VH-VL binders against Nicotinamide mononucleotide adenylyltransferase (POF1). Designs and how they scored, part 5

Target 1, 258 residues: Nicotinamide mononucleotide adenylyltransferase (POF1), of Saccharomyces cerevisiae (p25576)
Amino acid sequence: MKKTFEQFRKSNLLFQVLKGPQHLECQKLFVLDSSFNPPHLAHFQLLSQTIKNFKLKDTRSHVLLLLAVNNADKLPKPASFPTRLEMMCLFADYLQEKLPQSVVSVGLTVFSKFIDKDKILHEQFVKGCSADIGYLVGFDTIARIFDEKYYHPLKISDVMESFMSGSQLYCLARGDCHLSAESQLRYASDILEGKFEPVIPREWGARIHVMQNDYPALRNVSSSEIRNKLKNGQVESLKDELPLCIYDYLINNKTIFD

## First folded at step 1 (VH-VL)

Design s7 (framework fv_sipavibart)
Fold by ESMFold2-Fast, scan of step 1:
Structure s7 (fold): chain C 258 residues (1-258), chain A 123 residues (1-123), chain B 109 residues (1-109)
Amino acid sequence: as target 1 above (258 residues)
Amino acid sequence: EVQLVESGGGLVQPGRSLRLSCAASGFTFSSYAIHWVRLAPGKGLEWVSSISWNSGSIGYADSVKGRFTISRDNAKNSLYLQMNSLRAEDTALYYCAKGYRYSSSWYKAFDIWGQGTTVTVSS
Amino acid sequence: QSVVTQPPSASGSLGQSVTISCTGTSSDVGGYNYVSWYQQHPGKAPKLMIFEVSKRPSGVPDRFSGSKSGNTASLTVSGLQAEDEADYYCSSYAGSNYVFGGGTKLTVL
């Protein structure tokens, strides 16, 4: 993966598929937007529960695992981008096995902002076809998207109108967020009732889906906690938090987060 | 050094029992599905049994169902095959094999194999 | 019974190419992208040469390649060398179990 990543960095490409179909093959596209540092069972559960609840009848879903490589030279986070891409490819194989009616692609982009990601995906992955794009994100990402302070002096409704009119956001509530799980679960309904007007149009509440994780044991799983457990040698509990292929990778490569 | 070492084979009369063992070293045994695959004279490779990393998923070939029992002891890095009611057609070299690129469902390919242990069922 | 069929033998000359087929059903070779190929020399354990239809483990030369069309998977060995003479087995995941082909004895002339 190191050579493939280096070639992407030296290219002028804004988006590239590294594994799986190069273009959208199904009517419904789900984009899992994460740092994959590492991929874990809460990522799987978000995707699995979303597809189960929101897929079109008698149709396959296309899943895109998307990594943003913005500021690669300035943000040397554990693990390196090539290492995360290797784990994403293992995770894609896991998803293909667990969700056999899905098609899985792995891609990377230079863009960090959702409006830019959406634009490049329509131009290069969807290829001009009309498609419903569902973005799978953490609640902290949703909260940041709809936090007025990050847009001043621009209005959220002006900046995000194009994105929201053609997209949907999917999220699992979690207990380790600064906002309570109860508040997270009420978020979409509060928007629908107009409680965030005029900042957030009430119709956008129908495009935001915050679900309770059906697996209580996975409600507090996070990449940072997993990295901490690996560094401290607390590896036995990781079997309950990671796809086995990712667990195997981490056990055989314990220093990747050092 | 990743290694699997089988033991417990031998000459046995039809209807009797044998217990095979497989000792693993050089990798995290508890993280992989492990399999028994046999090579019968003139017949080629045949999958016998599989066990997932946590013993939550176990499978057997139709030819051995009800007679063979696979088990593992993750604390001892060991895999076992209890073979009961042995038949002449069970005569083979028995390999222990490690699952490769395992996800939470069973097995896909076998990347590391032991040297095998010979089982001969004859009167 | 073997539900997956391989030719019992194949042969080729040094430097040439040979292709070995592995034909199953829609419930094994045709139903999953989990076809693997193993090389076995006399007296030695099998060695994984190809996994997931077309992928090579580290250390396997690119002379070995795999493909699949419908219910038939193929192993191609190009630039044949004397040490390629061995038995070759295909295997496929079949949902709840694994199936092996009957094996192909490759002779290098």
Scores: ipSAE 0.000, ipTM 0.378, lowest interface PAE 21.0, mean pLDDT 84

Design s8 (framework fv_sipavibart)
Fold by ESMFold2-Fast, scan of step 1:
Structure s8 (fold): chain C 258 residues (1-258), chain A 124 residues (1-124), chain B 109 residues (1-109)
Amino acid sequence: as target 1 above (258 residues)
Amino acid sequence: EVQLVESGGGLVQPGRSLRLSCAASGFTFDDYAIHWVRLAPGKGLEWVSSISWNSGSIGYADSVKGRFTISRDNAKNSLYLQMNSLRAEDTALYYCAKVETYYSGGYKYTFDYWGQGTTVTVSS
Amino acid sequence: QSVVTQPPSASGSLGQSVTISCTGTSSDVGGYNYVSWYQQHPGKAPKLMIFEVSKRPSGVPDRFSGSKSGNTASLTVSGLQAEDEADYYCSSYAGSDLVFGGGTKLTVL
């Protein structure tokens, strides 16, 4: 999908759907926001466990796999964006098979900030429908969203108010984060109790959901570790961390992260 | 269990420098903001400085701004206070104190554990 | 830096109650529900007694209670015991800074 990606970059479009329905098809939207470098089973588990825990198994949901192609802070790591898009398309087919109640789209955006992503999705994907939007993110992303140093001299409560009022954040606690898994799991309740005021309004704690991963084997999976294992020829353990279609893709394309 | 142990205090002449250390154990050091608080003769407790879990947010009391520098080494579970251009009014017992709330970008409101303190005396 | 005021001393008899005030402004005590109270015995580190205006850490007896009205927070010690004799400090978040009261020496008669 090199040609499709090149067309997107040349088009000056801010957002484009490359695979699946072009617009929101039902009231529940899950945005899986990741570098997909590569997609892995912890991405699937985050989505699957969220659907299970919030009793949405029998509810039509739309899943958007969203890739941001402009990183303002640093150069992107290999694999190339076209290669990530190929893997995202395979992953979308995997999700559609495993979650038949859901429809899956693959999209690109130029925006790296969540407020900008949310704005463009409301404008071009949701298009004024009354949608419940849940963002599926890692805890490091939550930590960045709520770190006041990135907003000085602006207040987080002012910058993020519209986003937090209209969105929910879903996250699986992980063991390789700077914040302990135990502290991650208490994060939403601590916000609700006012422990983070005045920087984080206590009412936002109701919109943040940090869950313990039901599968201990997936609690420490990371894209960075997967890339390192592939580069070093440690491929047997990858079978436990990747959807089979992604595993097969990577084994046939071992140099994509070089 | 949780312990904070200060060191580095002593007698020092005005205008000189002194470096305080705080060694932490019994909790995940890099999850928490840590503060320096001093007890000055006749004045009571005074907040001196704070540092967030990742050193991304640092604060200083007006009385020490430009003279003191707070830092931390998360690999060594240690906190430091570099005190330059010391004045007689800096004479105090210096405590390091752990904030109750984990991962606070810049908040400073509740100390659940304190060290025993290290004495700094600034005089001839 | 913000200024928060406590009475320099307070006293009460064994078994009675005493209340210590902590008065600031709308930019500290009045503006945030982050008032803490610390007990300090001579030669010892401060001990957290109350946090978030009225909450007690595990191990602090319910004889110690906290409240706030406007710009004034209060620590109440009921059923006074000899070991309650100590210095008591309030603290409040003040936006960019943390501020302590001047301290109150509690004497148990």
Scores: ipSAE 0.007, ipTM 0.494, lowest interface PAE 9.7, mean pLDDT 86

Design t1 (framework fv_potravitug)
Fold by ESMFold2-Fast, scan of step 1:
Structure t1 (fold): chain C 258 residues (1-258), chain A 123 residues (1-123), chain B 108 residues (1-108)
Amino acid sequence: as target 1 above (258 residues)
Amino acid sequence: QVQLQQWGAGLLKPSETLSLTCAVYGGSFSGYYWTWFRQPPGKGLEWIGEIDHSGSTNYNPSLRGRVSISVDTSKKQFSLKLRSVNAADTAVYYCARGYDDFWSGYEYYFDYWGQGTLVTVSS
Amino acid sequence: EIVLTQSPGTLSLSPGERATLSCRASQSVSSSYLAWYQQTPGQAPRLLIYGASSRATGIPDRFSGSGSGTDFTLTISRLEPEDFVVYFCQQYGSSPLTFGPGTKVDIK
């Protein structure tokens, strides 16, 4: 993966699929947008619970695991991009086994902003086909999407209108977050009630789905917690928070988060 | 351990340009907004603006026409320039680290601060 | 811009007493993005609370925050000698970032 990543970095490509189908294979697309530092069971649960709650178990879907590789000057403290891509490929195999009705792709992009990600996916992955797109994101990503400072001097309501009209956001509330889980769970209803106007149009609350994780054991799982447990040698408890293939990868590569 | 150290001239005459620099020691420079604040005597803090490692800036609209923040990523330093100063610009100026973890979380509050620089604009 | 008002301006209490500090916003603060800072005269501010109710790392449990919308409160359950300093609220729900004028907690 190091060679593949270096080839992408040296190329002028804005998006590339590294594993799985190169283009959208069916009308329902789930984009799992995460740092994957590492992939964990809450990522799987977000996808699985979304499929269950929206009655999509009999629907063929395409899942894209998407990693944003930011500016070359950005050196993330979590695992290197090649290492995350290796874990994402293992996670893709895990998803394919657990959700046989789905096809899974792994891709990376230079874009960090959702409007840019959405644009490049329509240009290079969806390629003019109609698609029903759901973005599976952490609450921190939702907070960044609706943060005025990233759009100044433009308004969020102007910049995000097309994106919000054409897609949906799915999220699991979590305990290890700057907002309480209770605040996260009422976020969409607060928007619908107009509590965020004029910054966020109330109509967008219908396209934002923050769910409580059906499995209490996974409600407080976070990538930061997992990295800290690995660093501190608390590896046995990680079996309850990680797909087995990711657990095995991490115990054989304990220094990747150093 | 993260430390912010700031320096610059503390005594200015009206119409001059304020120039302050903040250096970051320890920790990661990427993943944060490096921020300037000021606090007039006996008053609360006022946010001036922020810059990330790539040079992307956001400024307080009340100061936008007079303020410029720049970054030197190789030295882990960022600098404030405020032009055309007057007596209302007399304040203690602080640099600070704004947590803005775009990789796995969003925290936009300030956990490490420089020691402060008293800037006096003499009439 | 959101204007923050803090009351009272000065709060005179004795060590061991409970302090209640208020912060009101001129507009609703989205997602309860409100922080509280402590400042000793001549020193930089110290983060106490973020997200209206979450204590920052290393902050004693006598400090607690509450509130949503336009009304927020910082409570110090049992004042220690070092707590007799100034406290500021800050919103980060919208640009520009704004701070309140401060509440001074005086011994007496």
Scores: ipSAE 0.000, ipTM 0.394, lowest interface PAE 11.6, mean pLDDT 82

Design t2 (framework fv_potravitug)
Fold by ESMFold2-Fast, scan of step 1:
Structure t2 (fold): chain C 258 residues (1-258), chain A 121 residues (1-121), chain B 108 residues (1-108)
Amino acid sequence: as target 1 above (258 residues)
Amino acid sequence: QVQLQQWGAGLLKPSETLSLTCAVYGGSFSGYYWTWFRQPPGKGLEWIGEIYHSGSTNYNPSLRGRVSISVDTSKKQFSLKLRSVNAADTAVYYCARVEDYGDYEGWFDPWGQGTLVTVSS
Amino acid sequence: EIVLTQSPGTLSLSPGERATLSCRASQSVSSSYLAWYQQTPGQAPRLLIYGASSRATGIPDRFSGSGSGTDFTLTISRLEPEDFVVYFCQQYDSSPYTFGPGTKVDIK
């Protein structure tokens, strides 16, 4: 993966698929946007619960695991990008096994902002097909998407209108986050009630879905705590938080977060 | 609007441990990295290290053997300890929030007011 | 570690003049990971520009940033009295974060 990543960083490409279909193969696209540091069962649960709750189990879907490298020369937080890509490929195989109706791709982009991610995906992955796009994100990502400071002097309503009209955002409420889980679960309804006007148009609340995780044991899973447990040798509970393939990878590569 | 207030001992003798605390007001403590910098008189800024609200740390390699940063999430505070100080550690020390987009930290805003630390015998 | 060099060390100008401040990196830095700060003596730094060219909230439009690779520029189109202070560039492309030594904008 190191060679593949180095080829990407030396290229002028803004987006590249490293595993799976190179372009959208069906009308429903789920983009799982994460640092994958490491991939964990709460990532799987977000996808699985979205499919279940929105009655999409019989719908063919394309899942894109998307890693933003922002700048190929940037030294990432441990683990390295090549190591994360290795784990993402293992996770993609896990998803294909668990969700047979889905096809899974693994991709890289230089963009960190959602407007830029959405634009490059329409240009290079969706590529002229009609698509129903759902972004699977953590709540911290939702908070950043709707933070006016990242758009100054432009208004969020002007910058994000096309994105919000063409996309759905799906999220599981989590304990380790900017807002309490209770506040996260009220986020979409608070928008619909106009509590974020004039910054966030109230009609966008219909496009945002924050769900309580159906599996209580996964409600407090975070990548940061998983990394801390591994660094400290506290590995027993990791079997309950990680796909087995990721657990095995980490146990055989204990220093990747050092 | 988020504001940072810092405090701690300003005058130290060689070999002592520097201890500074930064408190966060008016915004969320969770979900951010919180960081420390120093600036020797008349010189540029040096990054010391950062801590995620859950306790995960990253340190400047030049200071890694002497520095530790800790959090108290219930009080929305984070603290710097720098061991075995000498005259070269004389500087104004600043706490700040790490602004990021995604998993990666980047620029810094807001900043604490600064604390002058003088190391002299 | 990426070393940032700022030139000139001191820039002597009059109010109303244009200021051009340079920051050079020892190795390539993506424009997405360069910031500029203003510092009044005795005060904490104030964020001006992030991502090489994006103005921070509340920063007047007389401040602009540009550049890529190893060469970055902060421009102040018309100096106001409060602008005669020190400016630092900062990269956040590689750990550890590093700052330039500063450029002092001084009254001629």
Scores: ipSAE 0.005, ipTM 0.462, lowest interface PAE 10.5, mean pLDDT 85

Design t3 (framework fv_potravitug)
Fold by ESMFold2-Fast, scan of step 1:
Structure t3 (fold): chain C 258 residues (1-258), chain A 123 residues (1-123), chain B 108 residues (1-108)
Amino acid sequence: as target 1 above (258 residues)
Amino acid sequence: QVQLQQWGAGLLKPSETLSLTCAVYGGSFSGYYWTWFRQPPGKGLEWIGEIDHSGSTNYNPSLRGRVSISVDTSKKQFSLKLRSVNAADTAVYYCARSPYYDSSGYLEYFQHWGQGTLVTVSS
Amino acid sequence: EIVLTQSPGTLSLSPGERATLSCRASQSVSSSYLAWYQQTPGQAPRLLIYGASSRATGIPDRFSGSGSGTDFTLTISRLEPEDFVVYFCQQYGSSPWTFGPGTKVDIK
């Protein structure tokens, strides 16, 4: 994947699919937006539980694993982007096996902001189809999306209107965030009650879904803790936190997070 | 195996700041909420607030302007400060632990408690 | 905030009898988010039941919980001498977490 990533960096492309279908093949699109550093079972659970909770088990869906790369980032966090892409490709195969009604693509984009990601996906992946798009994100991402300081002097309600009108946000509450899991679980209802007005329109609360993880063993899984455990040789518990293919990859490449 | 021990000032004058500390012995400090409660004489319990090992806090809105909870992860201790006390703050104060998650789901029930500290506010 | 009411305030019974304690919430509370505690004077509360019906570790099977919506019940099937103490319900479905005022189980 080093050569493929190098070619993307040298290109003027804003988005590229590296594995799986090049364009949306179903009306339902799930975009799993993560650093994949590494992919883990909580990523799988977010997708699986969203499908279950919204009665989509019999609905064909397209899953896009999306990695944002910053061309200005000369000192990336461990692991390197090529290494993350290798793991994302393994994870895509894992998802395809576990969710056979879904098709899975792996993609790269130069964009970090959700409005820009959404725009490029409509232009190059969705391509004018009437799609129901759900973004599967961590709560830290939701907090950044709705933080006024990143938009000043513009209003969030003005900048994000098109994105929020056409998208759903899905999230599992986590233990490794600044906000408690309980505060995370109240977020959508607090918006609906107008507690964030005028910054966040109350109508947008209906499009934000923060769920409690139905699989308790995965509620506290984090990429940071996985990297720390691998670095410190604490590898036994990783079998409970990672797809086996990712576990095997990491134990054969223990220095990738050094 | 988990044991909570608490200490701090027992007698305060109106307008002073209450300061209590709870130390955790045995077990894991991560993966739990560490919580403060109070119980006025002859009344029910009132939840004050909670903190996890990362320093994330939630406070009872009735006390939010006066309460602060902090954590020292290296010492496995967490502390309560309640500012501008008055006679209504007279109570036994308890620290407690709830599991962050378990197989039954989201958790805010309390199996492990400190011994309690009587705080009296009088002029 | 959700207000919890407990009835009766005092329940006078003899050892060996069945006790039924009620907890009513001002708003609907998921059964997953209701707990019961026992408190001996001068001591910290002891968790009996969580999730409306699950017994905590070490709690005798004479204690059982039931209920849903706004009405919850703690039942002690056969009172032992050590059971003549105060009982509190607690909801944790909506912040702030709140407790009832208590029911005292007293010797007749």
Scores: ipSAE 0.000, ipTM 0.382, lowest interface PAE 18.3, mean pLDDT 83

Design t4 (framework fv_potravitug)
Fold by ESMFold2-Fast, scan of step 1:
Structure t4 (fold): chain C 258 residues (1-258), chain A 121 residues (1-121), chain B 108 residues (1-108)
Amino acid sequence: as target 1 above (258 residues)
Amino acid sequence: QVQLQQWGAGLLKPSETLSLTCAVYGGSFSGYYWTWFRQPPGKGLEWIGEIDHSGSTNYNPSLRGRVSISVDTSKKQFSLKLRSVNAADTAVYYCARETIFGVVIDAFDIWGQGTLVTVSS
Amino acid sequence: EIVLTQSPGTLSLSPGERATLSCRASQSVSSSYLAWYQQTPGQAPRLLIYGASSRATGIPDRFSGSGSGTDFTLTISRLEPEDFVVYFCQQYGSSPYTFGPGTKVDIK
């Protein structure tokens, strides 16, 4: 993976698929946008529940696990990019087995901003197919997308119109966020009712989907807590929070997050 | 509308610890990395490290063994400690804001006024 | 680490002239994470351009940026008296974030 990552870094490529189909093969694309540090069962649950509730009837879904190389450089770096890519490939195999109606790809991009990710995916992954892209994100990411302070002096409605017209956002409500889980669940309907006008157009509420996690045991799983448990030798609960292949990988590579 | 104000001791002897604090006025503390840079006299800028509201840090590898950045979320302040200083650490030190997950604007857009730190025997 | 080289080190021009400043990276840098700063003596850097070509808030339209890969350019179409200061390029796509050594725009 080090070789593959190094080749991407030295290339002038803005996006590259490392595993799975190189282009969209199904009518519906779901992009899981994460640092994968590590992948965990809450990532799986978000994908599984979203696909179950929102895929087109009698169709397969294409899942893209997307890692932003330059965005990830700004986050705490307990695991290297090659290591995260290796875990993403294991996670892709896990998803293919657990979601046999899905096709799974793993990709890298240099872009951290959703408008840039969306543009490059339409240019290089979707390629001539007229497909809405569904982005699977945490609620904190949704809150940041719709926060005026990140756009100053530009207006959200001006910047995000193109993105929102062709995209949908999917999220599971969680604890330990800025807003309570109850407030998170009301977010899309509050937008639809015009409570965020003129900052957020009410029509965009139809493109935001915040769901209650159907599996209560996964509602509080996070990558940072998993890293802390591994670092502190508290590995028993990790069996219930990680895909088995990721658990095995981490136990055999204990210093990954040091 | 957001303003950064910084303070701390500016004159140090070799082997002492540098301590600087930066306070954020206006705007949200969450959603950003809060960053330290330095600039030796007549030279370019060097990145020291960054911290977010939860206390997650990244440091320049060249300084990792000597540098510590901490945050006080309730006061909207973050602080730099640099241990075992020597003459090469003489510089103007700046705090600055960077967006963690910029959706449009992504750069170091707001800076503190700077603090001249002199290390002399 | 990515090393940024700026040329020329000093650019001597008269008010009203066009200035072209170059920044070259030792490795490819995503244009999304290339910025230009202006620094007046005794003051903090002021963001001029981010994402290689996007003008920051309050920055006059005489400033423009371009480039990709390893070669980036800052252009000042018509120098004003206040523009005779130092300019730095910065990459912030790869840790550690690095700056060029600066180009001083000096009055002829």
Scores: ipSAE 0.000, ipTM 0.391, lowest interface PAE 17.7, mean pLDDT 83

Design t5 (framework fv_potravitug)
Fold by ESMFold2-Fast, scan of step 1:
Structure t5 (fold): chain C 258 residues (1-258), chain A 124 residues (1-124), chain B 108 residues (1-108)
Amino acid sequence: as target 1 above (258 residues)
Amino acid sequence: QVQLQQWGAGLLKPSETLSLTCAVYGGSFSGYYWTWFRQPPGKGLEWIGEIDHSGSTNYNPSLRGRVSISVDTSKKQFSLKLRSVNAADTAVYYCARGRDYYEGLYSYYGMDVWGQGTLVTVSS
Amino acid sequence: EIVLTQSPGTLSLSPGERATLSCRASQSVSSSYLAWYQQTPGQAPRLLIYGASSRATGIPDRFSGSGSGTDFTLTISRLEPEDFVVYFCQQYGNSPYTFGPGTKVDIK
């Protein structure tokens, strides 16, 4: 994987698929955008519950696990990019087994901003096909997308119009955010009622879906807590928070987060 | 509106270190990379490097080893140091607002706010 | 590094005429990360177009951009006296960021 990652970094490519189909194969695309540090069962639950709640289990879907890397910069991260890509490939196999009617790809992009990711995916992955794109994100990401400070001096309504018109955002409410889980669950309806106008157009509330996690045991799972438990030797509880293949990987590579 | 003001010594002798500072007024400081460019008289623009509020830097490889950019987030200032200057470093130096930091490696919006420029002359 | 070439080096026209400026990249550049700047002598560059075709705030509608891949164009539909200055293209999709050498729009 190290060799593959180094080849991407030395290339001038803005996006590359490393595993699975190179281009969109279905009309429904789910983009799971995460640091995957490591992948965990709350990532799976977000995808699985979205499929269930929106009556999509009989719809063929393409799942893209997308990792943002900086071709020019190196930021301190607990696990290296090659290591995270190895875990993403294991997670992709896990998803393919659990969701046999889906196809799964693993991809890299140099872009971190959602409008940039959306544009490159339309250019290189979707490639002119009709697609219903759903981004699977944490609430912290939704809060950042709708924070005016990241767009100054431009308005969110101007910058994000194209993205929001063509995309859906799916999220599970969590207890460890600055907003309470109850407030997170009201977020889309508050937008629809115009409570965030003129900053956020009310019609965008129909494209934002914040759900209560159906599995209480997974409601507070986070990558950072998993890394802390591994560091502290609290490995027993990790069996309930990680796909077995990821648990096995971490137990055999305990120092990757040191 | 966002405004950039820059200052520093404009007259240098060969082998000295260039030091320039840029201050950001208005707008979000932590949302962007802050960038230095230079333009020799009558020639095109050359990118020098960029820095974000956390101190993460990227430099033009042609200047790596001589260039250092630093940031003071509390003052909303960033500074350029270029070591071992020679006549080829004579240029107008500009600071500018660069790409979005938080979400994007690159900004859809180019370099939209620029400092006034500082003419740096290296003579001998 | 990506090398940008601008043509012509000097474009001699009269006020009221249409100007078409070319920028060619040595390798493919995403249209999202191509910008055009205007520079008056003695002043900092002014952003005109970002993302190959989006006009920056406050820029008159006589300026437009187009292109993709390796070929990009800046068009000024009807030259005003203040438009007879230098124009630069820039790519900011790949480090190091690079500029073209400039096209000078000069009075005939």
Scores: ipSAE 0.000, ipTM 0.389, lowest interface PAE 17.1, mean pLDDT 84

